# VH-VL binders against Tubulin polymerization-promoting protein homolog (tppp-1), part 4

Target 1, 180 residues: Tubulin polymerization-promoting protein homolog (tppp-1), of Caenorhabditis elegans (p91127)
Amino acid sequence: MAAAAGFNWDDADVKKRWDAFTKFGAATATEMTGKNFDKWLKDAGVLDNKAITGTMTGIAFSKVTGPKKKATFDETKKVLAFVAEDRARQSKKPIQDELDAITEKLAKLEAPSVGGAAKANAAGVYSRLTDHTKYTGAHKERFDAEGKGKGKSGRADTTENTGYVGAYKNKDSYDKTHGK

## First folded at step 1 (VH-VL)

Design p11 (framework fv_potravitug)
Fold by ESMFold2-Fast, scan of step 1:
Structure p11 (fold): chain C 180 residues (1-180), chain A 123 residues (1-123), chain B 108 residues (1-108)
Amino acid sequence: as target 1 above (180 residues)
Amino acid sequence: QVQLQQWGAGLLKPSETLSLTCAVYGGSFSGYYWTWFRQPPGKGLEWIGEIDHSGSTNYNPSLRGRVSISVDTSKKQFSLKLRSVNAADTAVYYCARAPYDYVWGSYDEFDYWGQGTLVTVSS
Amino acid sequence: EIVLTQSPGTLSLSPGERATLSCRASQSVSSSYLAWYQQTPGQAPRLLIYGASSRATGIPDRFSGSGSGTDFTLTISRLEPEDFVVYFCQQYGSSPFTFGPGTKVDIK
C-alpha cells in the first residue's frame, strides 16, 4: 500500500506546483481534477503512454477519489503511490524506486506547459473572459470530449474503487445536467 | 490477439453459489476492465459488474450483496461468484473486455467476449 | 437506472431493404456513451456502433448510427441475409450499464 513508500520531496514546494496545476483552466479550484492530474504528469514526462499510461493514472485517481472526482494534495499523494505500485508490478523494481522517479520529475516542473512558439503566438490573441461570455455551455460539453475515448461516469457510485471518470456526482440528475 | 475462455458449473440448485472463471490469453491484462454480463433465455443482456487488474470493482446495484468479482493478475484470470441463487439467475453468463485507454473520455467498447456459459438453477 | 426502450420489437423486411431501429432512453444519454450490438442466436453479442455513430472495427459501412439526448437510431442501408438477427442498444454513461430489450429483424 501507500504505507510501504515515502515521498522524498518538500511538500510545501511541491504543493505550490500542485496548486498551479489544480487551477489550470479553473482559477478558483481548490481540488485537482483527474484531467489536471494527467496534465501535470504529462508535462513532467511521467505520463508517457509507455511506462505510465492514462489508464494507470485514471484507475489510481478513481481508487482514491471515488464519487468526489477531485483530489486534495494529500489524496493526490495517495494517487501517486498507487501509480508507483502499478508501475513496480510491471517493472519488477521496488515501489520506492518507482515513486522516487515519479516525484523527482514532478518536483522539477514549476508550471503547466502552454506549448511552443506557434501556440504562444496564438495564445496571445485570446482571452478566457471572452470565451466564457461566448459559449459557456459548449465549452463545458467539449471539456469532457477533449479526452480520447468514452467516460466511465457513474460506475463508481454503485461500487468501490472504480476509474476516476466512474464517480459520477449527479447520476440521479443526469438528465438535468446533460443537454440543458 | 486476445481470447477469453470461461468455465464453471452449469447446473445449480436454489441457495447454492455460482462460480465462474474467465481466463485471458494474449495481450496485456493491465489497462482494461474485465466484465461479466448475463442473458436470461429469450431476454436482453444484464451487466453484472467489472474489475480491473488492481482489484477495483463496480457491481450492478440489483445484484449488490450477492455478487463478488475477484482477479488473479499472475494467471490473467478473473472470477464471478453469485451467492444464494434462485431460478431468476438462470442465464447464459459472458465475460468480456472493456478497453480503458484515456480516462478523460476513455472508451469501454466490449470488444472481446468469452464463449458464454449456460447456468441453470432448478430444484 | 436509465431504462432503454427499443422500437419496433420486431421489424419484418426483405433483403435489400433499409432497416431503421429506434432506441429511446428514460433520461438523457450523451452520444459518447451509446452503443449498438448485433446478436445471432446462441452467440455472444457483436459490437457494431459505439459513441452513437462510430463503427467498430470490421463492421460494414451499411451499418450507421445517429442520435443524441434520448433518441438514437441504428440504420442498415441495405439488409443482407446475415443481418436478420437481434439488435440491442446499450448506454454506458451511467451505472448500471443498461441494455434495451432488443429489436428482432425478421425476414418477410
Scores: ipSAE 0.000, ipTM 0.418, lowest interface PAE 15.6, mean pLDDT 74

Design p12 (from p1 with heavy chain L99S Y101F Y102D D103E S104W S105L G106S W108Y; framework fv_potravitug)
Fold by ESMFold2-Fast, scan of step 1:
Structure p12 (fold): chain C 180 residues (1-180), chain A 122 residues (1-122), chain B 108 residues (1-108)
Amino acid sequence: as target 1 above (180 residues)
Amino acid sequence: QVQLQQWGAGLLKPSETLSLTCAVYGGSFSGYYWTWFRQPPGKGLEWIGEIDHSGSTNYNPSLRGRVSISVDTSKKQFSLKLRSVNAADTAVYYCARGSDFDEWLSYYFDYWGQGTLVTVSS
Amino acid sequence: EIVLTQSPGTLSLSPGERATLSCRASQSVSSSYLAWYQQTPGQAPRLLIYGASSRATGIPDRFSGSGSGTDFTLTISRLEPEDFVVYFCQQYGSSPFTFGPGTKVDIK
């Protein structure tokens, strides 16, 4: 299966979009959270809860990120490949075709949406949501936590590591069959 | 319709770890924060923390050092662990659904589990 | 954290009467981030109002919310027998999310 090798997009251009979604609500974030990953796919029309569901994206994200639960741009590409593979199993289409459908939509989306619908309006709202002075403390704190972890950062992270995201069953040949 | 069902140990001694699980039936599991609350007898609710389907968490700062929330997305379940319990942790614990994904900035809670009474005594 | 205060602590009324419940915040809360819940003793809370004034799905129109800044109100226009329970306000505009101590509506 060729999904991981076949991204039909301009990495530099898409990485700008990826960075925008990574920093959505967390201006200093350098790695994408599962919530922001789903936001990106939802805004692009990829996550429609019909062909591609949040269950599929959550399983793929957890498989790639493990206990870290945050993805670099390259790791995000691996998550997308696993989503494409899961979709291909259902659609019976080649994995490359499903990956291409996903990547075309993601590459075309310019900025996060917050209910304004228009991309130009979404870009303006995105700026407001990443500016610490322009939204309530709860929005700021929750969004910032996606990238950083606040308060007792080291101790909270240690506690998290003992209770990883459940014992999902993704230990078979999937990782190695697909060249991981 | 969405239904949340929870289970776990109800009687604990000081220093033990509380472990509760919540299962979600019906509806979508993605796009929501799956949240734990507690309510000491005769008191108001306290938000403990939340987790999304990918495992991203946020915790109440007052509990952050003792609390861990995990998720099993394939089973549509999420679990709370609270370590080093004491008598002040005696409460009814609730799981709930929060933050509709299409309403990114909305943080209200529309479906709740039945509650689990947790008593910490010696 | 934002502290919510509810008054009165107990409101004694008869069926058919109007109930007015107050929630006051220690600092300003956008009306977009205030909710009201109903709780029967021994049961989980039930969402009534979100965004200070928006009624949740399935909630009768006798329930209404209003207010802004630090002062919010839940009104029940005509109390029904099932309404004699506890009501909590919640803010979700600042972390941690906080609840008021509750107002008990009891029957005279």
Scores: ipSAE 0.000, ipTM 0.431, lowest interface PAE 11.4, mean pLDDT 75

Design p13 (from p1 with heavy chain G98E L99T D100M Y101V Y102Q D103G S104V S105D G106E W108Y; framework fv_potravitug)
Fold by ESMFold2-Fast, scan of step 1:
Structure p13 (fold): chain C 180 residues (1-180), chain A 122 residues (1-122), chain B 108 residues (1-108)
Amino acid sequence: as target 1 above (180 residues)
Amino acid sequence: QVQLQQWGAGLLKPSETLSLTCAVYGGSFSGYYWTWFRQPPGKGLEWIGEIDHSGSTNYNPSLRGRVSISVDTSKKQFSLKLRSVNAADTAVYYCARETMVQGVDEYYFDYWGQGTLVTVSS
Amino acid sequence: EIVLTQSPGTLSLSPGERATLSCRASQSVSSSYLAWYQQTPGQAPRLLIYGASSRATGIPDRFSGSGSGTDFTLTISRLEPEDFVVYFCQQYGSSPFTFGPGTKVDIK
């Protein structure tokens, strides 16, 4: 049962790391995108495209987020529980053991590696995103609460599992899947 | 006020290694993916791969172990190496910045280098 | 990988006419992950449309995008002389990111 597994980490401490990855490339973001979720797991060594693949993380992310395609911290924990459950089916280990392996790696990773640039970057991105002559300022009102276009040409809901998952299929497994 | 400027070898022989560098002027370097594309004569664009300021990379599997992208964050530069070139690698190569649309899971390429024509001939 | 096809390969029209360019995907693409680019010979591509229908900053309103699933369209309502160039569609919903082969808009 994924619901029976508990997170053996300090939520407040981990949420600081989660916030940093959530804001990578989007300084004002409050919910994590699938791309930033995969970056967090890849940087932590969780997404290795051996035991845990981009397909697994994409499917889990889509199950939790649906057409919204972005996750709160609590929703991100649900995604991690589904990844652990999927891994447990393959490894034949208890779900708790697989979840602990994932969460230990994530808790150790301090932030997206920045070499002192993170603060300057966040300020710069925020300034640009509030300039309404730029792409994000001009166009964000075209989307409803679920990220769909406001017209008849809105996003296809039946592709939510492939829309996010597709962006990451095999990207993090290139060296392994296709050989070096 | 972001500009990308690229440079590198224009003429290669089969089996040699292609090396191209892209420098970013103006704007923030951190918090973005920096991307390489190529365009063979008369054909569409092909995505090669991407890198962020931390050195995290993703590559097109079609280039199967021949491609390597590196980054020098202090110089705001990123570089492409493509090993064991052949005539099929003849193309104009472009560097570009990948940008996220605020509040949605969407990405696009908004700034591009001028392009570098690479010809592979014996 | 998702394969994009563009039709027609060459579209021959006169200035002032409407151009309709098609892009078809081998499998379904969320409209949020479809972009259109314009390319003048000898220059880098220029972003026109992202998210299937959102016009990029500085792009004239004669350019519009539509479509969902596997079928997408770029419309140029009234061709200007500078519009007689090549247009590419791109999907970024599935890795690797892929482009169509291009549609050349030519003077008849």
Scores: ipSAE 0.000, ipTM 0.486, lowest interface PAE 11.1, mean pLDDT 76

Design p2 (from p1 with heavy chain L99E D100Y Y101D Y102F D103W S105G G106Y Y107D W108Y; framework fv_potravitug)
Fold by ESMFold2-Fast, scan of step 1:
Structure p2 (fold): chain C 180 residues (1-180), chain A 122 residues (1-122), chain B 108 residues (1-108)
Amino acid sequence: as target 1 above (180 residues)
Amino acid sequence: QVQLQQWGAGLLKPSETLSLTCAVYGGSFSGYYWTWFRQPPGKGLEWIGEIDHSGSTNYNPSLRGRVSISVDTSKKQFSLKLRSVNAADTAVYYCARGEYDFWSGYDYFDYWGQGTLVTVSS
Amino acid sequence: EIVLTQSPGTLSLSPGERATLSCRASQSVSSSYLAWYQQTPGQAPRLLIYGASSRATGIPDRFSGSGSGTDFTLTISRLEPEDFVVYFCQQYGSSPFTFGPGTKVDIK
């Protein structure tokens, strides 16, 4: 069941935000600390100390990272899944619904035009989970026969950030984070 | 609640084509990679390749263009063809269901067919 | 490709004893994408553990998995007669999927 939950976000766009939070306070960092994980979730409105608490995120983070206490992007996704599972036990909602709520808030830190693509992906995964027999067409990244690495051209309609800049962002905003 | 049953020719001569079929009973056919493995006598398992319901395939490069996997979604069956067999292809062949691990983007295998012993001899 | 090594090749123990089986990868298996299988001679493999430590459906509590990076362990806390079979590890962190050569657990 847990292996059926999917992230309904534009992975490349979210990875950019993840990298920014990973480097918060440590410009050369390549793995996210628990403190920076909590900051990311707090800034996004996920960690509200009511539905999702620092205790919940701390337990999930420790479960995934163990003694290393730092997470890669893939490990960060695993932490988010454990948070969604913990929340689902409390809410009695499907794990995917709780994961979608979390990922929508994290992805919303990007421009609205990118949010449209993320919501389309969210609708697709959500519809597959409400029909528990469907998981067809999920994008699987695999190395090609020559070992070139994971393909990135599977979604040409969302990969136009390389080569030229056509995406519009809020021209009035120079800071996307609201803190204390 | 999911069962895989396989069948096909078990005795081949060198240069012939191996043909095996696996049928899936119970559960959903869509949403999984359906996978072939082989195991030479007394040795470990070797992944051969996989196919999904849409016909998308991935193959082990070590089998060097000799392998082809096909699918019949309406019958919930998938089939292995291995061309130009030789004595080194003697093994028990298994079909299996790949359970997708979202975090890795790859599969572990939760249901297996009963196996088919394939012997290649002159 | 990631090469998996299992040790010992043969583990000779008595029923009721604890078994500890090792699986080592030639390079790091990201995020513990490692599974363990049990195989009775003449039968198909049976999934025991996935994600290095998650027990598969229907698997008894005496089986547990641990480890990360390159070093992984399968533990059987108290061997029962039916446990004296072969065990394989498998990585699924990269393609192609690879398996260890197996550890045979036999009776002294």
Scores: ipSAE 0.000, ipTM 0.453, lowest interface PAE 13.0, mean pLDDT 75

Design p3 (framework fv_potravitug)
Fold by ESMFold2-Fast, scan of step 1:
Formats: structure tokens, sequence, C-alpha cells
Structure p3 (fold): chain C 180 residues (1-180), chain A 121 residues (1-121), chain B 108 residues (1-108)
């Protein structure tokens, strides 16, 4: 449970990071999808598929969100607490230590990985994110398809078919229509 | 619209090094891992390892440090080297696209045609 | 590593019949990270289902997937002649990624 371990971070500061990841690929999103949750943890170096795996994060996310498949900021904190508990059982370390390791990494990461080693437009909802992460390995075709003022193609199509995308999948049609 | 083509030597003697290359045609090369699998005759698939466009690798621990995967991003090619082969390495080897690390889609949606590798003295 | 078991090993049916294939994991796997593949002898595997229930592009609607936790199912609602091949489940939630041993769908 979240009550068993405390979050040693500034909620207001971290919520700005959370909002950035929630809106990655879906500018109007207000709740985080499991896909964007995993992206946040992967970009921060938390999800490494060794100590903390996609199975662990998916199970924790499902426990909190159920059939809704989307999380508020407070629900996302509950998911992080379950991930820390699962990791603590394996590592034999205190839950608080594992939670602190996770939250320190998340708090340091200001924005999602975007740009795919390419120069990106500075305009739009993600201009701040682009400034911090423009050369960090985001797929250019997908990035363009998510409203960065480029042609929409290729990779964005596969996003529609991912079961884990949820709200992001529903928002792809909206983004394609409103991005034009 | 994405196609993977693979090539390399199919007949090896024990202790030699297996070398296979996979070329990607169509689509984007960045944003994905590029993966090698193998399938011994009559058995299931075994994941060997993966590489992304920057050269970041992950390997199956069962291959005991014998495996190396490299990438040539400009040619959209990635290559498998498996050192010190023995009869247990006889298998059909496949290259595949995935996981998609940007979208975190960890399935494998496009595959090479396969290369039968036989290790015999 | 996560071990996947598939049952039955061989499923003998006639064209037009419904096929139900089971995949069980040695520990819980998020449904987001379970896939099903079809393999014709001598060919590479073909992705059918990802995320336990999502059909891959170009896959006919007679194929469906379901399940969560440790128990997953692939259903073929009406077998066509080309469906009499081998099916594998795969987990990709933790490294190393692992496959089941396969279920062969055979003509009765």
Amino acid sequence: as target 1 above (180 residues)
Amino acid sequence: QVQLQQWGAGLLKPSETLSLTCAVYGGSFSGYYWTWFRQPPGKGLEWIGEIDHSGSTNYNPSLRGRVSISVDTSKKQFSLKLRSVNAADTAVYYCARGPDWELLDYYFDYWGQGTLVTVSS
Amino acid sequence: EIVLTQSPGTLSLSPGERATLSCRASQSVSSSYLAWYQQTPGQAPRLLIYGASSRATGIPDRFSGSGSGTDFTLTISRLEPEDFVVYFCQQYGSSPFTFGPGTKVDIK
C-alpha cells in the first residue's frame, strides 16, 4: 500500500513531469495510460526489464486502475507503491528504500524522450518537452504523427493496435483529425 | 511493407563462430529493438538477444557470454555472432523487429526468412 | 525465467470446428505482455495476437485471445484449412522473453 511507504518528493514538481508523460502523444489527455506510465519509468531508468519489468509494472497498474486502464496522479502513486513492494519482496530491501530509488529517478527526469536524434518543431503543446529531450531517441514518424507539424505515417498506425495504449489509442483519431 | 532479409554461413564445425546479418527494408529503423531468435529442430523458439539503433544490447544469459550483436544504422543492418559453437547450436535462426521501445510494444511483428545453421564435424 | 506451458500438445479437429488453445505461466504475466504466434512448418512465426487480446494487422477475426494472470486462451472460432499448423504463446514482460512449447492443430 502507499500508506506503508511515503513519497519523498515534491508532489507539485513531480506532477508537472507526470502531466508531460500523460500528454505524450495525446495533448488533451488528463489520465495516464499504462503505456505512458511504462514510458515514464523506462525513460527514467526505472523499467529495465531486469530488476523492474514490464510484467511488474503491468500487474501493479492493473491492480490500481482495473478495467478503466487509466490513472490519475494519485492513482499513479499507488501503482508506484505496488511496484516498490514487488521489488522489495525480490531484493529483500525495505519498501521505503525501493520506493525512494524509484522516485529519485522519476523526479530527476523532466520530460519524455522525443526527437529521435532529429531537430523538432519548438511550437505546440510539447515545445518545452522538445527543448529538453529532442535528441533522446523518440521515433520521428510517431513524434510527427502526434502533432509536431510533420506528415503522419508508419509507426503511428501500430499504436492503434496496442492493447496497452487504451486512451492513447482512442485519442489517435482525435489527434489525426485535430492535428491537421 | 517492412521486410527483413537475412544471410550468413549455414554449415559450421564445432568451435567456429556463427555470423549472420539481417537487413531491414522499408519503415523506420530507430525506435525499435532488433532481435535474434533460434529454433532447434522440433523444438520451441529461444530468444537470443536484441539491439537498438544506438548499439544498446540485451542478451539471453543462457548463451554464457558467447553472443554478440552489432548494428550498422546507416545500412539498416544488424548482425549476430555466436562464438564457440557446438552441436546444440544447430537451429533455424531468425531476425525480427521488436520490441518497440518508444511505444513499449514488446511483440515481434516482422521476421526474416530464417537461416538453418548446422554444426557438425 | 517465466516458464510457459501449452495444452493440449496436439489438438485434433476438423475444418469448420472451434479450437481452444491454453497457455499457462509459472508466475503472473500482465496481459499487456502476452502474445500468440502461428507457425507453418519451414516458415518464420507470424504474430496473431498481442496484449493477450489485440489482433495484429491482417489477422482474420476468427482469431481471438483472452485471459489474465497465469491463464491465457487463443480461440479460433471456425478452423480453415490453413489454420492446421503450430501455435506458440510468448511472454515479453520480463527478460528473458520466453515461448511455450507449442500446440499443434492437426486434421482429425
Scores: ipSAE 0.005, ipTM 0.492, lowest interface PAE 10.8, mean pLDDT 77

Design p4 (framework fv_potravitug)
Fold by ESMFold2-Fast, scan of step 1:
Structure p4 (fold): chain C 180 residues (1-180), chain A 120 residues (1-120), chain B 108 residues (1-108)
Amino acid sequence: as target 1 above (180 residues)
Amino acid sequence: QVQLQQWGAGLLKPSETLSLTCAVYGGSFSGYYWTWFRQPPGKGLEWIGEIDHSGSTNYNPSLRGRVSISVDTSKKQFSLKLRSVNAADTAVYYCARVDYGDYEWYFDYWGQGTLVTVSS
Amino acid sequence: EIVLTQSPGTLSLSPGERATLSCRASQSVSSSYLAWYQQTPGQAPRLLIYGASSRATGIPDRFSGSGSGTDFTLTISRLEPEDFVVYFCQQYGSSPFTFGPGTKVDIK
């Protein structure tokens, strides 16, 4: 069952959602970036950094996209299948059940969360929780050989991808799933 | 603002149990994996295992039967126990927070490291 | 578990020279689940290459990766002073994730 698990959703309907997330911050984009993929999963409550982490989604995305670093809708479905497989190994549930849980959440989400009023009161908290990871994409670039912070050596294009993970770090819900 | 502080006994005799604790100060404890690595002198890193705030663990099978990681979410602490130690367990042990970027894997905050020496 | 071996253990070169580092896997690492890391002693590993040949964001062009199956290579085309550190290969295609023992790049 590798990446061949079935999707219990209407492709045409979900592709409209996928297209909206693909174009978030990039109006002419036709393929989804890893950053926008994670935003889609985060907004839907799939990427919670408990049961499904940014590490899991990053591995799955890289497996499918390789050097091109962006996914078509069909490739995005392959990424979701790999995420479900990774989750199933941990939960000991059938792959199809984990995929269904993911796809149900994604299908219910109509549009990207606009970074507005809904999170405005938490904006300072999210900024504080993620600022230390936003300055560089790699730990070494954030700190020089003596362990000093490198204020001006940040990587701008990886900053947002790591920063938005902070939105899930403050969730109250505990996922008590244990996998061996 | 986020700091990991680790402590535990650095000198052990063969057959004893290694016990290290890592405390997290600042930031959110939920939403991350908290991991242990070790590095024997002059050698590469070996991943030991990881735990999240809910107590969900993943372990390196090479250490199974000897390793356990536990978490105290209220204190924002996680601990490593490695039983029946021998000279091969001599290493610098690190606790770390796992974070990720777009196609990048990194450990963004580290404990100071603890040199564990197992000798008679 | 997949065992990774790296050769040479120590590579002694001068700044400006080309470095070639090898990583061999005990079994095939499919779908390019191989990464290369740089580590300064006491610091977190820095991702250089993922998927055997894809350079990570912000990594200089002098770093390149190649290989497939069980044989992989990291090449540094022209060594800079900051490149005289330790390099590790890692596979992430099978749990547990495993690292090679490292290659130390030393100044002659």
Scores: ipSAE 0.000, ipTM 0.308, lowest interface PAE 15.9, mean pLDDT 73

Design p5 (from p1 with heavy chain L99Y D100E Y101D Y102I D103L S104T S105G G106Y Y107S W108P; framework fv_potravitug)
Fold by ESMFold2-Fast, scan of step 1:
Structure p5 (fold): chain C 180 residues (1-180), chain A 122 residues (1-122), chain B 108 residues (1-108)
Amino acid sequence: as target 1 above (180 residues)
Amino acid sequence: QVQLQQWGAGLLKPSETLSLTCAVYGGSFSGYYWTWFRQPPGKGLEWIGEIDHSGSTNYNPSLRGRVSISVDTSKKQFSLKLRSVNAADTAVYYCARGYEDILTGYSPFDYWGQGTLVTVSS
Amino acid sequence: EIVLTQSPGTLSLSPGERATLSCRASQSVSSSYLAWYQQTPGQAPRLLIYGASSRATGIPDRFSGSGSGTDFTLTISRLEPEDFVVYFCQQYGSSPFTFGPGTKVDIK
């Protein structure tokens, strides 16, 4: 049963962090997407693709959210409990110990990492984003000929994001990992 | 965590050019539409136009050929120029961030500058 | 472009009462692209509701939005002292983006 284990953190303090990650790349968002959930865990060092993988987090997230595909803070806690349970089966440790390891890391992380580039590499990446000739086939127009908004037809694919490419960059820039 | 700060000359004579600048602190500059609005005293808001990080612009047709918005992506700043001003251009001017929610296509304006009162008088 | 009208222009009420504010569009607006803002005199607008009915983060649950087509409503279930300010509706589904003229909620 998910959520049987207790959370050893200050909910009000952690919810501020949760809100920051919920709004990463979607400033008016009130519920966390699977993509932003994975970013939170990756930035905290929880999602390391060794002990805890994107497959594990994806299964847990889908189990809790179902067709809605977005989570409230309380639902996010249930997702974390399922991740801890899945990890405990591999590690042979108590579920509470794995949940404590996860929550300790999340509670220590102050804010999401931004821009997706190290300081030394920022200038090179940024030059590409501002150079129109680098956007082969990309549509940058916001409105159609009638003045209507060009709403998105589907959700961005974030399944194999292995680098810094988050909601900001996936919205604006070409994902270099398409060829890897 | 995101803050917009704006500045520029607030007192103009008819026929002069209005110049305002907005600087973005915190967060990413790419992925957003950086937008100017104005509000005449006692009236509602009017959208002036927007620019993205690549320099692509959309303007309100009501301002005709008088408006231009530019961007300096290295400084995370964008600027409004409105030429040939007259008394009808007297308003508080605001910069703001527009975000495109990838699931719904659009979201409204979530962060705003502090506003700049622009008075056009002889 | 879409013209928005708001009624009433001024709503005089006391703390604790329910406020109902109307926004009407000159043509149909997808509910996904209608927002409500609150504005304190001398300050920039604050986003309250987007997509006609979704509360922005940090907005108290006494604020709710509803409506579709051309008729939209903002409801404040129980007015608090800080709620006696101006409210604007906005459509952001087509260019140019347009706002209503505002409804002022003032204290009786």
Scores: ipSAE 0.012, ipTM 0.434, lowest interface PAE 8.9, mean pLDDT 75

Design p6 (framework fv_potravitug)
Fold by ESMFold2-Fast, scan of step 1:
Structure p6 (fold): chain C 180 residues (1-180), chain A 123 residues (1-123), chain B 108 residues (1-108)
Amino acid sequence: as target 1 above (180 residues)
Amino acid sequence: QVQLQQWGAGLLKPSETLSLTCAVYGGSFSGYYWTWFRQPPGKGLEWIGEIDHSGSTNYNPSLRGRVSISVDTSKKQFSLKLRSVNAADTAVYYCARGDEYYYGSGSWDFDYWGQGTLVTVSS
Amino acid sequence: EIVLTQSPGTLSLSPGERATLSCRASQSVSSSYLAWYQQTPGQAPRLLIYGASSRATGIPDRFSGSGSGTDFTLTISRLEPEDFVVYFCQQYGSSPFTFGPGTKVDIK
């Protein structure tokens, strides 16, 4: 594909969703942090740690934001374009097709996830949407997906990587399963 | 704004334990990975490991048996211990702040660094 | 472990000249896991290139990376005064990840 990829969504509608994620845990925030960007993609099913990983989103976010480490809505669109381009290199699909898949999922997601129990309590839902997200599993995802399979812990999808991480994580998973 | 200051013994004998501490002044301590690096004379950087405010650690596999990193969240400081040192451990040691919980392979998401501590291991 | 060697150890050039820095791996390295860093003594290191050829955020277009397999190159098309510092290559493709010894770019 020779042409630059375009966004096939309603900017005004999606920006409302973007604003909600930008303000998740920080009610006065006007620019999206990398953590809230990853939460948006995770909640939408885009960041699955298989096709699209925390390494991919981290690289793309850093490319656009630099030392500022926060993105405007337009900068967030640039981050999404880099994620789509990175994914296209692996999938061998056109960049536009990968961008469309990402944007369709993001456009369908109405609001940040606060957990199933929280949805039963309207007052609790509002409070949790404005509170800082306290230790959701997302903060460890970079190592569950990348640090143990790629980067600092070696090559992804090898028996050696599984052995290094699996010796401790398998024991934890085993204990968790048998501890039920 | 944010400043990292590090200290510890710079002269060690073989078999001793290296102990370095890094203190964080300004900014938030939670939400970051606090990282140690080293650089032997005339060589490139080596990542040693990292710790978050809850005490969760990740270490370079080559050093995993000898290294431990600890955190004191009330003082906003974190410390490196490297056991059984030898001449190959001679290096400038740096602490650094990792700003994002996601960072790419080959990416340095490190925005503030300590001044460095020269550690020499000699008999 | 994969050993990275960099050549030359010191490269002496004048502002405005082209710099070509080489990094050779003892074993084949996926280009996805090859990075270049810049370091001024006493300053924080800075990522220049990742994935062998992709520029990091805020890095000027005079910096470019290329290569695959065992041979990788960092090119600075027209040296600026601030570019006379040390450059390192790094691989993340195999555990343990490793760095080269560095190339110092000196003013002639």
Scores: ipSAE 0.000, ipTM 0.324, lowest interface PAE 14.5, mean pLDDT 73

